# Ledger of designs, part 312: VH-VL binders against q9h9l3

Target 1, 176 residues: q9h9l3
Amino acid sequence: PRKMVAIDCEMVGTGPKGHVSSLARCSIVNYNGDVLYDEYILPPCHIVDYRTRWSGIRKQHMVNATPFKIARGQILKILTGKIVVGHAIHNDFKALQYFHPKSLTRDTSHIPPLNRKADCPENATMSLKHLTKKLLNRDIQVGKSGHSSVEDAQATMELYKLVEVEWEEHLARNPP
Below, E stands for the ipSAE of ESMFold2; O stands for the ipSAE of OpenDDE; V2 stands for 0.75 times the mean of E and O plus 0.25 times the DockQ between their complexes.

## First folded at step 16 (VH-VL)

Design Dc11 (framework fv_amlenetug; at its last look DockQ between E and O 0.73; V2 from the best seeds 0.69)
Fold by OpenDDE, look of step 16:
Structure Dc11 (fold): chain C 176 residues (1-176), chain A 120 residues (1-120), chain B 108 residues (1-108)
Amino acid sequence: as target 1 above (176 residues)
Amino acid sequence: EVQLLESGGGLVQTGGSLRLSCAASGFTFSNYAMTWVRQAPGKGLEWVSGISYSGEYTDYADSVKGRFTISRDNSQNTLYLQMNSLRAEDTAVYYCAKVPYYGTGSFDYWGQGTLVTVSS
Amino acid sequence: EIVLTQSPGTLSLSPGERATLSCRASQSVSDNYLAWYQQKPGQAPRLLIYGASNRATGIPDRFSGSGSGTDFTLTISRLEPEDFAVYYCQQRSSYPLTFGQGTKVEIK
């Protein structure tokens, strides 16, 4: 089996005016889209803004949520040694207060062949929703209930699979 | 060994109040979310309330919202359920249960329960 | 709320037989969010399965869980005398948390 996983995180706002993005949910799927991890996570600081419109996070989700430090340990255990695929993944790693090796990271928001395939400028940053619709003919992040991190992680993995061969060859010739 | 011991149950009149306690041991109580689940005589299980590990976040079933209050004292390793305005339909065995990290919203350990009987 | 409907209401079997219990959800539930409990008369419930298919600590391998979407199954491969009890499914996909109404496994 491939040592590849896809990750998507949802964040809430903490700190002054809720400007600090804190991890509130994390979903990890394997190469086949099977869920390896999906938990609500409780930030160590008071939540000022749930950002529900986008995150889908509500106060009730924090009742049985896993403390951040525990969740972080669980997540890092899963990610260690894997190729980690994500969309705008630097945000996820920042929220996790963890940075995966660059050589083992794949960001679908910065893969020119993927944009090319979607008839988008290669150097543009396209949304996961747009790429998923264009390339997979699938609607994600629909409705007002917020995002599904599992759905987004699965979509991210499927998008990467479209350009995996080409991109891995590119990276082999041009290691980060 | 994880142990949960409920207390405070008994007979109470309709409209009355009762406070349940759950004494926890065998694990770091302050690190885990806790829940109350009840079971009417001869009936199934009903989730009543939940509380985060720090006590900052709570939630309730609609059937008890506004009447019951869940709280905890982490220094005493104790979970509480304050029940006010009790009704006949609140008659049940009340269980406290621990929420594990691997499955938030499931319950890996349960107490033996305490019986609450509300009579008119 | 998500309603969980278990079937059958009562399952009459003999020791050594295979038991198959069903739990159907009124809407889709992630398999990661489905649990099963066992309750014997006069006792508190005991966690059997979490995440639809993961056995809790100390649970014998004759217990197994499967399913996805709206249909989930608990299987007891070979019933032991101590397995005759009531079994509940439970979801954590959304609040309020809800249980099925239970299936009673009784001795034939």
Scores: ipSAE 0.712, ipTM 0.878, lowest interface PAE 0.7, mean pLDDT 95
Fold by ESMFold2, look of step 16:
Structure Dc11 (fold): chain C 176 residues (1-176), chain A 120 residues (1-120), chain B 108 residues (1-108)
Amino acid sequence: as target 1 above (176 residues)
Amino acid sequence: EVQLLESGGGLVQTGGSLRLSCAASGFTFSNYAMTWVRQAPGKGLEWVSGISYSGEYTDYADSVKGRFTISRDNSQNTLYLQMNSLRAEDTAVYYCAKVPYYGTGSFDYWGQGTLVTVSS
Amino acid sequence: EIVLTQSPGTLSLSPGERATLSCRASQSVSDNYLAWYQQKPGQAPRLLIYGASNRATGIPDRFSGSGSGTDFTLTISRLEPEDFAVYYCQQRSSYPLTFGQGTKVEIK
């Protein structure tokens, strides 16, 4: 069986007016929720907006951060050949400047059976926080200090497990 | 072989200044964040200051803020600590240390240290 | 600032015995951002453990770390002669980065 990992990234604002989203933290967990990677990452461009309310990133985190190019190489080595689970995962791949094969990608923001379990419209885009509260009875992203990407990656894996059998069978019948 | 070699320590009077250097070899210095950690004689370890791989981001312990300045010259593979307004409590062995790519904020390689003695 | 308190201050043991060292934080160390170092007399510290439980490169498997939140443990399953040293914990969860005061493991 093919190994499965979950990923979550936190981004900061770079470029004009801080509108470009650049990678500043990445966490990867295995199927059991064990941390395979979790580091702060320093974008190559000047940070205009730390977006701390959501990202949890502060100036001090950048002092010991791994350079983006190095971190990207390490992260991609972990992702290659694996089923990668994420929430709104296209944002994570965009920040990594990377495209993972669609057949090996699972996005918990767009899985109809998962929405159905949460009593939500099957075509709705649901937040990770909302799904986690409804389906796992857990509060994540608590407080005003920003998100924990480890916590978010672990929650994403647990959510996928709730529908894994059904969704993997669906994808086998309907290849992307 | 990663090597870090501190220099510039010595005896100095209260209120004086010293500049410490840390010569790095055996790795691509410009890719790694660097740190100064000190240890007073017979005492434990105290984080002093850190600097990002490019030098853009720095941070300091409150005990040295405003008196010490960390810097680096990536073209010469050298880390610096400018110490001004020295006090007796700054007496310590000063280590430079490298931040790894995994477990960032911990320190995987250390120099042998250089002793700074501040006499009253 | 997160204060790390290590116990015991000194641990007197013989080679072959198991050592258990404690590190307690004044507040939760988020995401298990805790490291352990060994320092022998006259030498620089050596990284043993990062992320509370991950062995650094070249560290023997007799060293193990565990714990979360505010309570962390370093265990040396069978002391070797070279293991008699001072051990420090260090957190990177909150700035400033802080170390514990150390536990000295000495020959009995």
Scores: ipSAE 0.644, ipTM 0.858, lowest interface PAE 1.8, mean pLDDT 92
ESMFold2 (binder alone), look of step 16: mean pLDDT 91; pTM 0.927

Design Dc12 (framework fv_amlenetug; at its last look DockQ between E and O 0.81; V2 from the best seeds 0.79)
Fold by OpenDDE, look of step 16:
Structure Dc12 (fold): chain C 176 residues (1-176), chain A 120 residues (1-120), chain B 108 residues (1-108)
Amino acid sequence: as target 1 above (176 residues)
Amino acid sequence: EVQLLESGGGLVQTGGSLRLSCAASGFTFSTYSMTWVRQAPGKGLEWVSGISYSGEYTDYADSVKGRFTISRDNSQNTLYLQMNSLRAEDTAVYYCAKVPYYGSGSFDYWGQGTLVTVSS
Amino acid sequence: EIVLTQSPGTLSLSPGERATLSCRASQSVSDNYLAWYQQKPGQAPRLLIYGASNRATGIPDRFSGSGSGTDFTLTISRLEPEDFAVYYCQQRSSYPLTFGQGTKVEIK
């Protein structure tokens, strides 16, 4: 039982021209990939762009969605005190209007040993889809229905587990 | 204690209209999504319509789309279902139900329902 | 839409026995977005299980839910007299929201 969770969020566009990324779904899984949280979330502002082809979010999903302020509280309760793993996780935290301690954050888009294992440049930013295919031989984000945040969170956790030992040792020697 | 009380049901002719109400108490109504679910006599449950907590987002089953309108008055803690162009197959007990935060799309509290009978 | 098929249609059992109810989806229900409800004659439905395996508030521990993908199960470990009712499964994976046709648990 590791004190570690993986998170993935889907965002829709709000504000002028839909340029503001607002949280519309959040999925959290534990170390084993079990779902701890998965809800559609309703932004406080009018949605201008659902970004459906990527987010998978449609208007009907907002009908029963959890209000943002409530969802945020639920999510923060889960994340507090844990090591949080994500891919390009700064986007998720920004959408949540919450920033987890850096020492307890793991971003799979910025782990050089992970890129090395995937035969990619260590300083490059690779997509979750690419790393998952290369290292797990699994296809995610397939089709035109949009992403599955649960699937993406699970993939993120599995990727991190591949380099967990090495990376945790590195961080211990080089704390952020 | 959460309470939902439906009203407005009754006998109506085919093609007629009826407006159902659901009075809510025991929770902060304005912060929860609500739904209507119906049950024909001796039959199962059928989702009819849903509405977000602010009323901005609504959705309908195909069987009622274009004929029914869901709305709410948060100042009165009341959910509504305007039913137009009623058909015999709309005959059912209509339940209003509350959507919890922990399971969007499930329903944790239900009213006792109001019977709508559509006759030819 | 996702069609939920429950089985059996009727389950005849005695108090104290174990009840196992099945709910099968026409396609995979994402992330175990499945709920179970109990309905007694002349009453409104009552939420039993949400998220496939979580008991709602006030629900006795003799009720349990399990399953994933297309196959889900509601189990009543030891039937009490008040448990004889109709049980419905319901999915929230996609719209429109849909219910199973119900399983009637009746006294033998």
Scores: ipSAE 0.860, ipTM 0.925, lowest interface PAE 0.5, mean pLDDT 96
Fold by ESMFold2, look of step 16:
Structure Dc12 (fold): chain C 176 residues (1-176), chain A 120 residues (1-120), chain B 108 residues (1-108)
Amino acid sequence: as target 1 above (176 residues)
Amino acid sequence: EVQLLESGGGLVQTGGSLRLSCAASGFTFSTYSMTWVRQAPGKGLEWVSGISYSGEYTDYADSVKGRFTISRDNSQNTLYLQMNSLRAEDTAVYYCAKVPYYGSGSFDYWGQGTLVTVSS
Amino acid sequence: EIVLTQSPGTLSLSPGERATLSCRASQSVSDNYLAWYQQKPGQAPRLLIYGASNRATGIPDRFSGSGSGTDFTLTISRLEPEDFAVYYCQQRSSYPLTFGQGTKVEIK
C-alpha cells in the first residue's frame, strides 16, 4: 500500500500591507505521527506581518530558516507519490506553489463521514480545532502563542484514521 | 568537503575590540544561515549570534547584545563577528558553525575555532 | 530562556560498557529541536543526533537518542576508546539557543 503523510503549514504576510500569504513553516508527519519534516522557511519576499497570533512565527525564527526554494524542493520530494492528508489543504498547496494529484489528496475539512462522527453537518467546513476536540478529546491551538504545525499535522492524521477505511473505499468507488 | 576556518583571535585588553573572520568553502555559503558559538576555557558551549543566509536577520545572546555585530560577505564566502567593549568573560574559543537545511536548529559543521583572550 | 541541565556531570566507565546521558529542559522542547554533540579535547564539537533521535551522517549506530518534552537521553550502547569525550545537548525550541553544561565520559 501507498504511504500516507499529513502536512500543515504556517504563513506570514508579505507584499503590500502584508496581504500575500507566504510559507514560513511546514511540518510533515508520517502515518504514525513521527515528524518527517519541520522547518522554518524564509519567504523570498520581505516579511511585513509575522501573523504571530496564528502562525507562532517571530522574527528570531527567520535567523536559521531555510530559503523558500530549497525548502520547497525538500517538501515536494517528501510528498511525491504519497497520499497527502491536510486540513483545508488547498491553502497549504497554494503556499507551496504546488498542485498534488487529487486522487492522492485527503482534506479533513471536506470529509462527510468525519463530520458525521463529530455530529456536524456533512457539507460544513469544520475547523481542525473543533473536530479535534470533539473526536479526539484534545485541545489544540490553545493559548496566545499561535498554532503548532507539528501538533496540527499530527491531529489531522489522527482524524483521518477515524474514517480512513470508509473514505478510501468511497474514493475507490468515486475516483476524482 | 565543507570547511570553515576562523581567524582574527588574539590577546586584547578589556574595553578593546577584535574582528573575527570565518572563511567558508565546500558549500554554497550564500544559501546557509551561519552561527557563532563560544567556549570559555574549561567550560561548556554558549551560543553567541546567528545570521540568516542573506544577512537580513540577526540575533544575539543577551550577554553580547549591543557589543557584538555579526555580518557576512556572500561574495567572499566570509562570516564576521565584530567584538567591541570586550570583557574578561568574553575570553573563549570562538567557533563558526553552519546551519543545515535538515535538522531543527542543529549545527552540522564547525570550524576549529579561534582563541580570544581578554586581559586587564 | 530554556535551561538544559545534563547529568551526571562526569561518567566514569570502561570500554565496552553502556553509557546513558541525561538532558533535562526547564521547559518543554519539541523532539525536532533537540541535538547532541560530542567534543574531544582540542577539537570542535561534532553533531551526533538531531531531532532527539536521528543520527547525523556518518555517526555509528552505537549512538542513539530518545526522549521528548523535558527529558532526553543519549545512549552509547558499547563504549569505544574514541568515545571518551564531553557530550552536550542543545535546543532550538526557544531563543536564545542554549546548550547543556556537558557530561564528561571518561575512562575508569
Scores: ipSAE 0.699, ipTM 0.866, lowest interface PAE 1.3, mean pLDDT 91
ESMFold2 (binder alone), look of step 16: mean pLDDT 92; pTM 0.936

Design Dc13 (framework fv_amlenetug; at its last look DockQ between E and O 0.83; V2 from the best seeds 0.00; counts 0 for: pae E 3.1 > 2)
Fold by ESMFold2, look of step 16:
Structure Dc13 (fold): chain C 176 residues (1-176), chain A 120 residues (1-120), chain B 108 residues (1-108)
Amino acid sequence: as target 1 above (176 residues)
Amino acid sequence: EVQLLESGGGLVQTGGSLRLSCAASGFTFSNYAMTWVRQAPGKGLEWVSGISYSGEYTDYADSVKGRFTISRDNSQNTLYLQMNSLRAEDTAVYYCAKIPYYGSGSFDYWGQGTLVTVSS
Amino acid sequence: EIVLTQSPGTLSLSPGERATLSCRASQSVSDNYLAWYQQKPGQAPRLLIYGASNRATGIPDRFSGSGSGTDFTLTISRLEPEDFAVYYCQQRSSYPLTFGQGTKVEIK
């Protein structure tokens, strides 16, 4: 059996008018929710918009942040060969400038059985906050301090576990 | 092989100024964030200031904001702390420290420190 | 600001004994952002543990870290003569970066 991790990233705005999303924090947890990686990351381009309300990233976090090139190398070493779980995970991979094998990728924003358990439209794209509240009876992303990527990664893994047996069997029958 | 050597400490009167230096060797200085930590005699450790690897981002403890300025010269592998408007409370050993990349937000290498004594 | 409170303030033990040092945070600290340092008299601090439980390079396996959330522990399974020093915990979960006030481990 292949090892499984969950990832969540926080992004800041770079480029013209701050419209480019650049990686500024990444958290990775194992199957049991233990933290394998959690670092603030300094994008290679100037930060135009910290997006603090959502990202939780402030100027102070950049003082000790790991350079993007170094952080990317560390993160990819952890992800290689593993099943990676995330929520809207394509955005995380885009910010990492990385393509993980589709057969090893699990996206909790696109799992119909998970939506069904939440009494939501089966093919809707549901927020992590909403699914976590309905299915785990937990409040995440509360307050004005922004998101915690550790909290979000842990919630994502717990959500996947609710449908893991069913969804892994589905994927075995319907290989991506 | 990583070495950090502080200098510039000494005796100064209240209101005076000092400039501390930290000479770095044994690693690619320009790739690492750096920090200053101080320790008053007989007391614990206090974070003072930090600077990103490029120098673009700095931050300070509230106790030193507006009086201290951290800077770096990546071509000379040197970290600096300009200390102005010194107070008796600033008396301490000042350490420079290196911040590692992997799995840690800690200070993996420290200099031996330089003593700053502020007297009335 | 996250305040780190270490206990006991002083721990008087003999070589060969087990030392248990506590660090309690005023609010939750991510495991990755908690470190332990050793400082001997007249010397700079030395990193022992990072990420709450990972030994730094060259640190003997008699040192171990554990804990999460607000409660963290440094354990020295069998004290050696060189282990009598002051120990500090440190967090980077929230700014400003803060240290605990220290636990002195002294020879009985």
Scores: ipSAE 0.440, ipTM 0.784, lowest interface PAE 3.1, mean pLDDT 90
Fold by OpenDDE, look of step 16:
Structure Dc13 (fold): chain C 176 residues (1-176), chain A 120 residues (1-120), chain B 108 residues (1-108)
Amino acid sequence: as target 1 above (176 residues)
Amino acid sequence: EVQLLESGGGLVQTGGSLRLSCAASGFTFSNYAMTWVRQAPGKGLEWVSGISYSGEYTDYADSVKGRFTISRDNSQNTLYLQMNSLRAEDTAVYYCAKIPYYGSGSFDYWGQGTLVTVSS
Amino acid sequence: EIVLTQSPGTLSLSPGERATLSCRASQSVSDNYLAWYQQKPGQAPRLLIYGASNRATGIPDRFSGSGSGTDFTLTISRLEPEDFAVYYCQQRSSYPLTFGQGTKVEIK
């Protein structure tokens, strides 16, 4: 089996004015889209803004949420040694207060062949929703209930699989 | 060994109040969310209330909202359920249960329960 | 709320037989957020399965869970005498948390 996983995180606002993005949910799927991890996570600081419209996070979800430090340990255990695929993944790693090796990171928001395939400018940053619709003919992030991190992680993995061979060859010739 | 021991149950009149306690041991109590689940005689299980590990976040079933209050004292390893304005339909065995880190929202350990009987 | 309907209400079987219990949700339960519990008379419930298919600590391998979406199944491959009890499914996909009404596995 491939040592590859896809990750997607949802964040809420903490700190003054809720400007600090804190991890509130994390979903990890394997190469086949099977869920390896999906938990609500409780930030160490008071939540000022749930950002529900986008995050899908509500106060009720925090009742049974896993403390951040525990969740972080669980997540890092899963990610260690893996190729980690994500969309705009620097945000996820920042929220996790963890940085995966660049050589083992794949960001679908910065893969020119993927944009090319979607008839988008290669140097543009396209949304996961747009790429998923264009390349997979699938609608994600629909409705007003917020995002599904599992759905987004699965979509991210499927998008990467479209350009995996080409991109891995490129990276082999041009290591980061 | 994880242990949960409920207490405080008994007979109470309609409109009365009762406070349940759950003494926890065998794990770091302050690190885990906790819940109350009840079971009417001869009936199924009903989720009642939940509380986060720090106690900052709580939630309730609609059937008890405004009447019951869940709380915890992490220094004493104890979970509480304050029940006010009790009704006949609140008659049940009340269980406290532990929420695991993985699979949160399930209940991996349960107490033996304490019986609350509300009579008119 | 998500309503979980279990079937059958009662399952009469003999030791050594295979038991198949169903739990159907009124709407899709996201990401297999489904757990199963066992309760014997006069005892507290015991967690059997979480995440639809993961056995809890100490649970024998004769217990298994499967399913997705709205349909979930608990299987006991070969019933032991101690397996005759009431079984509940429970969802954590949305609040409020809810249980099925239970299936009683009784000895024939």
Scores: ipSAE 0.747, ipTM 0.890, lowest interface PAE 0.6, mean pLDDT 95
ESMFold2 (binder alone), look of step 16: mean pLDDT 91; pTM 0.934

Design Dc14 (framework fv_amlenetug; at its last look DockQ between E and O 0.90; V2 from the best seeds 0.00; counts 0 for: pae E 3.2 > 2)
Fold by OpenDDE, look of step 16:
Structure Dc14 (fold): chain C 176 residues (1-176), chain A 120 residues (1-120), chain B 108 residues (1-108)
Amino acid sequence: as target 1 above (176 residues)
Amino acid sequence: EVQLLESGGGLVQTGGSLRLSCAASGFTFSNYAMTWVRQAPGKGLEWVSGISYSGEYTDYADSVKGRFTISRDNSQNTLYLQMNSLRAEDTAVYYCAKVPYYGSGSFDYWGQGTLVTVSS
Amino acid sequence: EIVLTQSPGTLSLSPGERATLSCRASQSVSDNYLAWYQQKPGQAPRLLIYGASNRATGIPDRFSGSGSGTDFTLTISRLEPEDFAVYYCQQRSSYPFTFGQGTKVEIK
């Protein structure tokens, strides 16, 4: 089995004016798209902005949410030693207050061959929604109910699979 | 060993009030979300209310919203359910249950329940 | 709300037989959002399965869960005398959390 997982996190706003992005949901899938982790997470600070339009997070989701410190431990246990795939993944790691080794990180928002395949400029930052539509002919993040982190993680993994061989070879020749 | 012990049930008239308690032991109570689930005689299970580990966040089934209030005292390891404006359809065994860190929304430990009977 | 429909209503079997219980959801539920409980007469429910297929602590391996989407199954490979009880499925996909109406496994 491949030691590869994809991660997607949803964040809410905490701190003054809700400008601090705090982890509120995390989804992790394996290479086949099977869900390994999917939990709502309770930030240590008061939530000022649920950012529901994008995050899909509502107040009721925090009732049975896992405390951040506990969730972080669970998530890190899953990620340790794995190649971690994500889209704009630096945001996820920042919210987790954890940084995975660069050599084991894959960010689909910064893979030029992926953009090329989607007929986009190689150095542009494209959205997950756009790449998924263009390359997988799939609509994600539709409606007004907010994002599905499971759906986004699965899409991210599938996108990476399209360029996995080429990109892994590139990284082998050009280690970060 | 995890233990949950409900109390406060009894007979009450329609429109009356009752306060249930759930004493928890065998785990760090303040670290876990808690829930109330009820079961009418001879019927199935119905989720009633939930509360986060700190008590900051609460939610209710539509059938009890505005009438019931869930709360907790983490210093006393106790969960509460204040029931006001009780109705005949509220007659049930009321269970308190613990929410695990895995599979949020499931309930890994239950008390033995306390019977609430509402009569007209 | 998400409605969970269990079938059959009653399952009459003998010890040693295989039991298969169904839980159907009115809309799609992620497999990690489905749980199963056992309740014996006069007792509180006990968690059997969480995340559709994970056995809770202390649950014998004769209990197993499977399924995805709208169809989920609880299987008891070989019924023991203590397994005759009512079984409930439950979803955590959306509020309010809801239970199936239950399947009674009784001795033939």
Scores: ipSAE 0.644, ipTM 0.863, lowest interface PAE 0.8, mean pLDDT 94
Fold by ESMFold2, look of step 16:
Structure Dc14 (fold): chain C 176 residues (1-176), chain A 120 residues (1-120), chain B 108 residues (1-108)
Amino acid sequence: as target 1 above (176 residues)
Amino acid sequence: EVQLLESGGGLVQTGGSLRLSCAASGFTFSNYAMTWVRQAPGKGLEWVSGISYSGEYTDYADSVKGRFTISRDNSQNTLYLQMNSLRAEDTAVYYCAKVPYYGSGSFDYWGQGTLVTVSS
Amino acid sequence: EIVLTQSPGTLSLSPGERATLSCRASQSVSDNYLAWYQQKPGQAPRLLIYGASNRATGIPDRFSGSGSGTDFTLTISRLEPEDFAVYYCQQRSSYPFTFGQGTKVEIK
């Protein structure tokens, strides 16, 4: 059977006015929530806006960060051949400059059975924070110190497990 | 074989300056972040400064901020620490260390160290 | 700031015995950002463990690391004569980067 991992990324602002989102941290956990990868990543372009309120990234994190090209290679090696779970995962793949096969991709921001369990509109796009509070009775992304990509990846995997059987059967009947 | 060789230590008066060098070989220096760590005689380890692989990002311990400057020359595979306004508490063995791709924040290879002694 | 407190300060043991060294953090540390180093007199530190539990290249399998959150352990399953040294834990999970004060493992 296919191995499954969850990924979450944190982005900083690069490019004109810091409007381009560039990868600055990536965390990958296995099915049990064990950390497989968690590194700060230095974008090849100059950082204009650390976006610390959301990203948790500060200048000191970049001093020892892995160069983007190297980190991307390490991350893709982990993701290859696996079912990859994420929340709004297209943003993570965009930051990685990577395409993962749609048949192996799971996006907890767009799983109707998960919304139904949370007593939310079935086709709405729900935040990770909201779903985690409703379904796991846990507060994540607390305060103004930024998100933890490890915490978010772990929460994403836990959420997917709640609907895994139903959703995997759905996808088998309705291949993307 | 990864090798890091510090030099430039010595005896200096308070308020004086020294420039430490760390010559690197056995790896692609320009791909790795580098760090200085010091150890006062008979004491534990203290992080001093770090620099990103390109040299664009640097950081310093509060105790040395404004007085020390870390830099690198990737064409010469050399890391530097410019130490100004030296104080007695800066007396230590200074090590340069390499930051690996895995285990970020750890230091996988260290130089032999160079002694800096600051006297009144 | 994360303060790392190592215990005991000194551990007196004989060759062949099992050594257990503790490192406690003042707040939670990501496992990826905890490392252990060995330092013998007159030598530079040597990396033993990174990511709390991963053995660095060339480190004998008698060295192992474990723990998470605030409590971390370095274990030497069977002390060899060359293992008598000072051991430091180190974190970079949160600024500033800090080392523990060290545990000296010495011959009883």
Scores: ipSAE 0.423, ipTM 0.778, lowest interface PAE 3.2, mean pLDDT 90
ESMFold2 (binder alone), look of step 16: mean pLDDT 91; pTM 0.923

